# Ledger of designs, part 1: VH-VL binders against MLP-like protein 328 (MLP328)

Every score and structure here is a prediction.

Target 1, 151 residues: MLP-like protein 328 (MLP328), of Arabidopsis thaliana (Mouse-ear cress) (q9zvf3)
Amino acid sequence: MATSGTYVTEVPLKGSAEKHYKRWRSENHLFPDAIGHHIQGVTIHDGEWDSHGAIKIWNYTCDGKPEVFKERREIDDENMAVTFRGLEGHVMEQLKVYDVIFQFIQKSPDDIICKITMIWEKQNDDMPEPSNYMKFVKSLAADMDDHVLKA
Structure headers, positions and changes below count from the first letter of each chain, unless a header shows other numbers; antibody chains are not in Kabat numbers.
ipSAE, averaged over its two directions, is called F for ESMFold2-Fast, E for ESMFold2 and O for OpenDDE. V2 adds 0.75 times the mean of E and O to 0.25 times the DockQ between the complexes of E and O.
[cut] stands for letters that were removed.
Atom coordinates printed by the task and the answers are left out, and those that the model quotes come from them; centres of patches stay.

## First folded at step 5 (VH-VL; from k02 with heavy chain G50W)

Design p2
Fold by ESMFold2, look of step 7:
Structure p2 (fold): chain C 151 residues (1-151), chain A 119 residues (1-119), chain B 107 residues (1-107)
Amino acid sequence: as target 1 above (151 residues)
Amino acid sequence: EVQLVQSGAEVKKPGSSVKVSCKASGGTFRSYAIGWVRQAPGQGLEWMGWIIPIFGTADYAQKFQGRVTITADESTTTAYMELSGLTSDDTAVYYCAREGDYWYGMDVWGQGTTVTVSS
Amino acid sequence: EIVLTQSPDFQSVTPKEKVTITCRASQSIGSYLHWYQQKPDQPPKLLIKYASQSFSGVPSRFSGSGSGTDFTLTINGLEAEDAGTYYCHQSSRLPYTFGPGTKVDIK
């Protein structure tokens, strides 16, 4: 089995790529209100909500289990993409590299795609590939869709 | 039911250090933040720092950076706070407190540990 | 660092009346604002989390509201047991900070 890899998928969403990007780029403090069954809390460790290089700590539920995650944020406004670079947490016990890129692409006036790229490397050969985390992040994007439209 | 039990009161001389323990029981320890909050006599609450045991490192308020060390031992489900270079301004009650589910407030508090610094 | 202020510093209130305590943040904290009650010689107790959510076991006379920078704690129908000091606390960013407290006494 592979010790490292890249998963890529697309999640169809509705509305404006700019509004979806703003939510993910700048408004993580709204995630518990919007998708609280997935994301229970986000706290700024360093930087600001909307700054490149910010460090944030997430409390979330994945496969029915509470987890915590510390990430460094990378912002790419030109491509409307944000990167979550994994630093610490439950996921980092399985993976030594875990970077997730969310890119928002307008396809038509009312339709967008969220392209999710997950770059990963296992801590060791005994660890599973992170398909459960890919499923999780796809669900975040899909479930946030309705709340961005309402906001 | 989660409970936090702290070590007993301490009387310390200026320039020394104090290490307060906080034993957690009745719940999951590994993934929840244990914070340290102090309260000087007649004054308000002051957050000193925290540790999330799975991260293995602590974060501190800038005021205490360099003087405080917060650690956790998963095998005994115990957090520790050590404050060095004590002065009379450090006389206070020191609380440990646990973030409950979802980090929306500290829902479980230890009983407090009184530290008195006098010459 | 986010500074929280509270108003009033002190309030003497007749039983059964309404108590309102405000907390203002130096920058937006969304709804990451929590309220605690502290009685003499006791640790603080969580009352309201996430601006407006009542913590388990808290009497319905306590409620919270607000978002962004301005928040209120309301006690609708003060009881004698509600005397104490009330603190707001933000968890939007590290370091966590508390307001200076509002002491509520029975008139």
Scores: ipSAE 0.392, ipTM 0.814, lowest interface PAE 3.3, mean pLDDT 91
Fold by OpenDDE, look of step 7:
Structure p2 (fold): chain C 151 residues (1-151), chain A 119 residues (1-119), chain B 107 residues (1-107)
Amino acid sequence: as target 1 above (151 residues)
Amino acid sequence: EVQLVQSGAEVKKPGSSVKVSCKASGGTFRSYAIGWVRQAPGQGLEWMGWIIPIFGTADYAQKFQGRVTITADESTTTAYMELSGLTSDDTAVYYCAREGDYWYGMDVWGQGTTVTVSS
Amino acid sequence: EIVLTQSPDFQSVTPKEKVTITCRASQSIGSYLHWYQQKPDQPPKLLIKYASQSFSGVPSRFSGSGSGTDFTLTINGLEAEDAGTYYCHQSSRLPYTFGPGTKVDIK
């Protein structure tokens, strides 16, 4: 089994890459309302909302289990990419490295893709690969689509 | 049903420290933030800090930084708040509260612990 | 820190009357505003979470509204048992903060 790796996937979405990027970049407070079955809460731990380098804490449900995640945010406006650098939480008990990048790319006037990159490294060889978390983040992107479109 | 049960009332001398416990039962502990809020007699609510047990470290309001220590014991599902350098201004009811069902609202509260600081 | 203010500080209300309490945040907190009711010698009780969501067991006469910086707690038809102090609370960012409270008495 691999001890580290990078998952990459593309999630087709509708509408504007800019709108989706904005949601993930600057509208995290809307997540509980938009996709509450996945995300139940978010708060800023350090820094300012919507700022590069900000640290946020998330409450979420993964595979039916309530979990907590602390991440440092990186913002790349030029590429419409948001990076979640894993710092602490349930996932970080399994992984030493857990970085998730959401990049939004306009493909046509009404279609976009969310390119999700997950960089991971196990805490040790006994830990499982984080495929479940990749599925989780994919579902986040996908389920947010309807809410972004309605906005 | 989630419940928080706090330790009993404390009477302390100025300069001493007090450690209040908050025993959580009936739910998940490590994933929920346990906050501490105090209320001086006749005054409003004041957030002191919180701990998310899985993180193991607490965050504090600036007012109490360096003087308060919040800890959590997952094995006993108990959170603790220790306040040192007590003065009469610290006389208050101290509450522990769970930050809601992932909503960060404090939906479950302890019964409160009265801490009296007097010479 | 985010400063919360409330208005009014105190009001005495005749039973069955409508009570309105406002809470203002020094900066936008989205919907991360909660309302608590506290009665003497009791811990606060969560009434409204996320600005407008009623907590379990809360009578329907309680409602919350608002977003951003301005929030309102409304009691439609005040009951005698509703006497107490109401606090708004933000959980948008650390440190969490509370409003100063609004005391509601029954005439």
Scores: ipSAE 0.456, ipTM 0.836, lowest interface PAE 1.5, mean pLDDT 94

## First folded at step 7 (VH-VL; from p2 with heavy chain E99Y)

Design q2
Fold by ESMFold2, look of step 8:
Structure q2 (fold): chain C 151 residues (1-151), chain A 119 residues (1-119), chain B 107 residues (1-107)
Amino acid sequence: as target 1 above (151 residues)
Amino acid sequence: EVQLVQSGAEVKKPGSSVKVSCKASGGTFRSYAIGWVRQAPGQGLEWMGWIIPIFGTADYAQKFQGRVTITADESTTTAYMELSGLTSDDTAVYYCARYGDYWYGMDVWGQGTTVTVSS
Amino acid sequence: EIVLTQSPDFQSVTPKEKVTITCRASQSIGSYLHWYQQKPDQPPKLLIKYASQSFSGVPSRFSGSGSGTDFTLTINGLEAEDAGTYYCHQSSRLPYTFGPGTKVDIK
């Protein structure tokens, strides 16, 4: 049973990688309106909506339970990737490392892949692997698709 | 049903400190932000800071940074606000309030604690 | 800090008339703008959350609108019990802030 690891998955999306990237990179304030059944609130702790190194606090529902999460944002414009570095929250009670990378890759004029990489380490050996959180972040990317397409 | 009950009124001397308690009952304490808001006589509302108990650390308005400490005790479901270096300008009613599940405003308010700073 | 301004500072209004209160933010706050009513010696009460969502038990005469930097609270058909001070509040960016308030009196 692994105490640390990396999950990788791909979520097929439609449209422009640049538009999807912009949403995740710069427009997190739109998430409650777009996917409000998952994300109920996002507030800026430090920095700006589009700043590398910004700290944001998220209120979300995972498996029917309200959770809170504080993250440091990292931005990689060359690869159209954003990283959520876990700092505090419910997930950090289970994990001492929780970094989620969303990368947007154009495959054809109308088709993209969101590659999701989750780097994790358990708080201790008794904690479960974060498969539930991987399921959750996959659903965020999938459900955001329609909102980006119509924006 | 969530309720917030605050400690009673206090009269303080300049230069001292005050610690106001805010006991939460009902609902889940640990996941929801508790904010602190004060109001001087005849004045508007002033946001002081907040804490999300699971984080264990608080965030403060710049005006109060260095003078205010906000804490939470999960075992007693009680939040605290301590303000030091009191002056007559700190005479006010101090409220605690809970942000709703979605941080869409403060939906539950304590009754308020009057703090009077006088010589 | 995000500065919220409110207009007007004060209104004296005949019962059953329409009241309009505006709130402007110094930068975009999306829909993270909430409205409170406060009467003397009482805590504030939440009326409208997330710009336009009515809070539980709030009469239908209260409505909110706006997004970004410009927001409006409307009371359609003012009643005597609506006298008080109305505050806007933003929760988009820490530290959070309140507007200065708008006092509404009944003529």
Scores: ipSAE 0.540, ipTM 0.845, lowest interface PAE 2.3, mean pLDDT 92
Fold by OpenDDE, look of step 8:
Structure q2 (fold): chain C 151 residues (1-151), chain A 119 residues (1-119), chain B 107 residues (1-107)
Amino acid sequence: as target 1 above (151 residues)
Amino acid sequence: EVQLVQSGAEVKKPGSSVKVSCKASGGTFRSYAIGWVRQAPGQGLEWMGWIIPIFGTADYAQKFQGRVTITADESTTTAYMELSGLTSDDTAVYYCARYGDYWYGMDVWGQGTTVTVSS
Amino acid sequence: EIVLTQSPDFQSVTPKEKVTITCRASQSIGSYLHWYQQKPDQPPKLLIKYASQSFSGVPSRFSGSGSGTDFTLTINGLEAEDAGTYYCHQSSRLPYTFGPGTKVDIK
């Protein structure tokens, strides 16, 4: 059983990579309305909402359980990539390192992929691998698709 | 139904400390922020700080920084607010409140705790 | 911190009339503005969350609007039980803050 690792997956999406990137970069406040079954709330803890280095707190439901996540945001406009660096919360009780990167790549005029990279390290050897959280973040990207397209 | 029940009224001398408790029941405790708001007689509401129990650390308004300590005990689902260096200006009703069902408005409030500071 | 102001400070209104309360933020807070009602010797009650969303159990005569820096609470047809003090509250950034309150009396 691994104590650390990197998960990588690609989620097919429709439309514009720029629009999807904008949603994750600068429109986090829309998440509760767009994908409320996953995300119930978000607030800024430090910094500005759309700023690199901002700290945000999320309320979400994972595997039917209400959870909280504090993250530091990194923004890479050149590559249309957003990084969520885990700081505190339910997932961080399990993991010492939890970094999730969403990168949006245009493949054709109407098709994109969301490349999700999850870098993780367990708090200790007794903790489980975060495969459930990878499934969770994949679902976030996938379910956001319809809402971005309608915008 | 989520309820918040606070400790009873306090009468304190200047310079002393007061610790108010807020017992939460009927819902998940560690995932919901508990805030503290006070109201001096005839005055408006004043946000003091909040804590998200799972984080274990609180954030405070600048006015109370260094003088207030907000804590949470997950085993008893109780939040605490301790205010030190009391003066007559601290005479107020102190409320705890939960920040909604993942909303960041306070949707459930305690009944309030009257703290009177007098010589 | 974000400073909230309210207008008016006080108003006395005849029943069934329209009441308008405004709240202004010192900087943009998007829709992270909430309205509370407080009656004497009671804790505040949440009326409107996120500028325009009515909280559960709130009468339809209460509504909220606005975004950015200017917000409005409207009571369409004031009832006697609506007497109290109304506060706006921002949760856009820490520390969270309240407006000074608007007292509404019934004539």
Scores: ipSAE 0.616, ipTM 0.871, lowest interface PAE 1.0, mean pLDDT 95

## First folded at step 8 (VH-VL; from q2 with light chain S31R)

Design u2
Fold by ESMFold2, look of step 10:
Structure u2 (fold): chain C 151 residues (1-151), chain A 119 residues (1-119), chain B 107 residues (1-107)
Amino acid sequence: as target 1 above (151 residues)
Amino acid sequence: EVQLVQSGAEVKKPGSSVKVSCKASGGTFRSYAIGWVRQAPGQGLEWMGWIIPIFGTADYAQKFQGRVTITADESTTTAYMELSGLTSDDTAVYYCARYGDYWYGMDVWGQGTTVTVSS
Amino acid sequence: EIVLTQSPDFQSVTPKEKVTITCRASQSIGRYLHWYQQKPDQPPKLLIKYASQSFSGVPSRFSGSGSGTDFTLTINGLEAEDAGTYYCHQSSRLPYTFGPGTKVDIK
């Protein structure tokens, strides 16, 4: 049982790291159409779809439960990485730190990995570790794969 | 089935404030956005702002920034909209409404609260 | 803030005819455009969500289309009870906004 930590995993994907990165960096408005069983909506609170420091509000289904989440994103084009820094929502009732980094790395012409790093700290010792949220974000990356290939 | 019931009509003097309540029943309150929309006589709909109760903070249309405060009380499943510095231009029907499948429109509406600002 | 415009401001329509109402956004809003009907002395009623999805209990004669900046609401065979004012509403970015409305009367 830890009060804070970092989870790291890799999700194998197909195609172009640049196209996958663009989807996560700039095209979140496409998520409900692509993976609508996970993500039902994304709206801009502040900034633009593709801007560093933009704030977005997500509604999604995790473990059969509707949730909402507000995040500020950080863009790292040099490393093809986008960070979603948690601000408010169901997740933040359990965690006082919840930062998820999606990095897209080209391994060969048609094979990439999405390296997911989740940095977290519990609100208090009574809260669970966020393994359910790691499972959730892994499924988002995996299920988005087909849509990016079509686009 | 979700229902929104608003407080009754108000008659106010210029310069005062009004606080309209919106009681939600029949569903989950904390995760659903409650928006506030007003309509002056013979005019269109104006979005004033919203709150998602679990966030505890509200967002406002620029026109109302500084004059409107939107809050929510999870224990009573009630949202509130307070508008200060009233003028006759604020005479309107004020609606609360819920965003049902988040961001895809307001699917449940309150009955409206008429606020009349006497001149 | 995103400005929505509607056209026409007003139309008078013979029963059973087709009604078309357009909404234009000042910037792209994807498919985050919703349509409401309002009858006198009533709150608005959601008709179409997410550009083209009919809300529960809405008659099939109502349909929506469009994406980006240009959207239409169509009534395929106007009925007398359809008289009222129709508004578009965007939820792509805060603060949200409404169009100015289109009043539809029966000839």
Scores: ipSAE 0.613, ipTM 0.873, lowest interface PAE 2.0, mean pLDDT 92
Fold by OpenDDE, look of step 10:
Structure u2 (fold): chain C 151 residues (1-151), chain A 119 residues (1-119), chain B 107 residues (1-107)
Amino acid sequence: as target 1 above (151 residues)
Amino acid sequence: EVQLVQSGAEVKKPGSSVKVSCKASGGTFRSYAIGWVRQAPGQGLEWMGWIIPIFGTADYAQKFQGRVTITADESTTTAYMELSGLTSDDTAVYYCARYGDYWYGMDVWGQGTTVTVSS
Amino acid sequence: EIVLTQSPDFQSVTPKEKVTITCRASQSIGRYLHWYQQKPDQPPKLLIKYASQSFSGVPSRFSGSGSGTDFTLTINGLEAEDAGTYYCHQSSRLPYTFGPGTKVDIK
């Protein structure tokens, strides 16, 4: 019923905020190998792999369906935050605005929190809220934990 | 099983255009990119461009920019490659291929379309 | 664009021998390197995806390795049916590109 909104959630993770941030900032090429059941591929459309403003295309599976997503990346090293600004893809058919921010915060020597912020706006009133996509991105953060710890 | 079936051989005059079709069947069309690759006689493979139907826009190799147009019709699950300003250097077998589920490898190929450009 | 080179250009090999083909990228492409086999008058066939993963139906004698800029395709025990041209292909950065190919003949 809402036409726009902001979802915020925190995902508890282990280890170092810096290591997790590095994975999401500069090591996207490792995602298919690490969490292949979610992410099947990623490619650079414009810019460099770890550059601010770079455009990437993702191949992923959401709710059992293969989908594609094009995003523009924003990097905030000061706050260890990575922003995915949606440009094109399946999710953008229902959403006019789709921005996802991953911020990694060290809570203790061995524990961190991934704060996920999802800013969204529907294409029109008939489109559903993107709660399923929030669940999806939470799963990405959670499932990446074991792989970052083993690295 | 996903299959790609291309249109038949073409014989063209220099300066003309050719449009090759690639019909996809047996799988999801919107979510997977269709690439075009050509091969001149006795030469290697050359990537021309691709289209992801859900995006509706194509990306091209610089060599073909402004001369090639790749499109996709979701209603017929058919991709097209149109090349204009043909010369003898464009004589080649043209392939369409689907980028697979994982890491964008081209796992399904069309049978190829021979395009011959001669005066 | 990313330029791929291959070595050697041509290789004539006795059956059951080991064949090694290398592919080098002008810049790092992670593991987004794929290997194709092409026989005369046929479209290419995917052999190895993502540097080291064998495609479905590919014989176990084919294997791939490497990461970053240097990659290798290995055929452990060449069979007569393996004659053809092998191409590496990168899908890390647009525009995608192919290596020049390595022709393998059977002695």
Scores: ipSAE 0.605, ipTM 0.882, lowest interface PAE 1.1, mean pLDDT 94

## First folded at step 10 (VH-VL; from u2 with light chain G30S)

Design v4
Fold by OpenDDE, look of step 11:
Structure v4 (fold): chain C 151 residues (1-151), chain A 119 residues (1-119), chain B 107 residues (1-107)
Amino acid sequence: as target 1 above (151 residues)
Amino acid sequence: EVQLVQSGAEVKKPGSSVKVSCKASGGTFRSYAIGWVRQAPGQGLEWMGWIIPIFGTADYAQKFQGRVTITADESTTTAYMELSGLTSDDTAVYYCARYGDYWYGMDVWGQGTTVTVSS
Amino acid sequence: EIVLTQSPDFQSVTPKEKVTITCRASQSISRYLHWYQQKPDQPPKLLIKYASQSFSGVPSRFSGSGSGTDFTLTINGLEAEDAGTYYCHQSSRLPYTFGPGTKVDIK
């Protein structure tokens, strides 16, 4: 069993890469309204809401369980990529490293892909691989699609 | 049903410290923040700070920084607020409250703890 | 910190009349604004969360609106039991803060 790794997946989406990137970069406050079955709350802990290096706290439901996550945000406007670097929370009790990158790439005028990269390292050998969290973040990207299109 | 039960009234001398407890029951504890709010007689509500038990560290309002300590014991599902260097201006009712899972509104409140500071 | 103001400070209202309370933030807080009701010798109670969402068990006569910096709590048809002090509260940025409160009395 692996002690660390990198998951990579692509989620097909519709519309504009710029609109999707904007949602994840600067409109996190809309997440509870858009995908409330996944995200129940978000707040800024340090920095500004749309600033590089900002610290945010999330309330979410993973596998039917309410969890909390604190992350440091990194913004890459050139590549339309946002990075969530895990700092604290339920997932960090399992993982020493938990970094999730969402990159939005325009493929055609009406189609994009969200490339999700998850970099992880276990706290110890007894912890499970975070495949369930990869499934979770994939569902976030997929379910946000309809809401971005309607905006 | 989630409930918060606070410790009893306190009478303190100036310069002393007070520690108020807030016992949570009927729900999850570590995933929901516990905040502390005080209210001086005839005055409004004042936010003091909060703690998310799983994080173990608290955030405080600037006014109380260095004088207040908020902690949480997951094994007993109890939050604590300790305020030191008490003066008569600290005479107030102190409330603990749980932040809900939506938008961080405080949806469950303790009954309040009266703290009186007098010489 | 974000400063919240309220208007009016106090109002005395005849039962069944409409009550309007305004809360203004010193900077944009999106919809992270909540309303509380407090009666004498009781802890505050949550009425409205996230600007316009009614909390469970709250009568339909209570409603909230607004976004950004200006928010309104409305009571359509004041009841005698609605006497108390109402506070707005922001959870957009730490430290969280309260408005000064609006006292509502029944004539």
Scores: ipSAE 0.498, ipTM 0.849, lowest interface PAE 1.3, mean pLDDT 94
Fold by ESMFold2, look of step 11:
Structure v4 (fold): chain C 151 residues (1-151), chain A 119 residues (1-119), chain B 107 residues (1-107)
Amino acid sequence: as target 1 above (151 residues)
Amino acid sequence: EVQLVQSGAEVKKPGSSVKVSCKASGGTFRSYAIGWVRQAPGQGLEWMGWIIPIFGTADYAQKFQGRVTITADESTTTAYMELSGLTSDDTAVYYCARYGDYWYGMDVWGQGTTVTVSS
Amino acid sequence: EIVLTQSPDFQSVTPKEKVTITCRASQSISRYLHWYQQKPDQPPKLLIKYASQSFSGVPSRFSGSGSGTDFTLTINGLEAEDAGTYYCHQSSRLPYTFGPGTKVDIK
């Protein structure tokens, strides 16, 4: 029997919400340079780097294990939010639904929050909850902070 | 270390098909893309397509769409490339290669499989 | 599809001299450009990945540079064993593509 849930967390970041959003929305090609210990590769399957509905394939290391992931993204410029909708990959062996929303919210002139929402449903009751993936995506947002600030 | 061993040379008649195997050993199979590249005599390298075994589906260059089928079998750690509707223009060496570190190109190559299409 | 072009098509070079090979992409591929060396009757070998990163075991005389649409492979001090054909390859977007190759001979 399938179980489902929603994880929500906030990652405090510095600088401009717009610059952080641009990185996640449009500049995924920079991820291997910026956080290469987490993200080793990103390639375009369909669309462009900055296209709503684009499909991208990710190569990353989670808990010391190499994984691959294919996603379709939804772009919401009004709310500075990008959603990665899971299509295929290691995570999809555990989950039949895996949608991760990164929203960037300006709190003050120099302080922002990345609100991460993970919507998930297990493939079956024997699968673990995706807490390791939430920990992973939190670390991506946190570690990207320095690179965005320098740029 | 990772090794790719391909099936042996084949001679085929026009209009038939060929299926080349690529057995991987010495590493993780399911997480890394296997690409297929061909090279006609005296010509350059031509990317045909790839598969990431855990996805189970392949992506192809437009030139080969509809004629090539790339598959992977995790239980035997073997990738396959099947090309149909052969003509003499398909005479070439066919390579499989693994995309490794960072998907920055193909870091391990099979030995190549010569396919000759003749009457 | 992203078209890669290379120049020159052929280059005959005196030993110990510098070899420069260029690759141009039809649209930006950032740094997702890789270089291979192929000798007769052998599979290609990866030399330079991600525009400028030397692959394991590659002699230090090989280097790569560039970003966007224009890339260069340099052999600084050509050796006899460096004769062969050099290809660029992009992995920015599917389907991936190769350049047409540059043949390098010893003069």
Scores: ipSAE 0.591, ipTM 0.869, lowest interface PAE 2.1, mean pLDDT 92

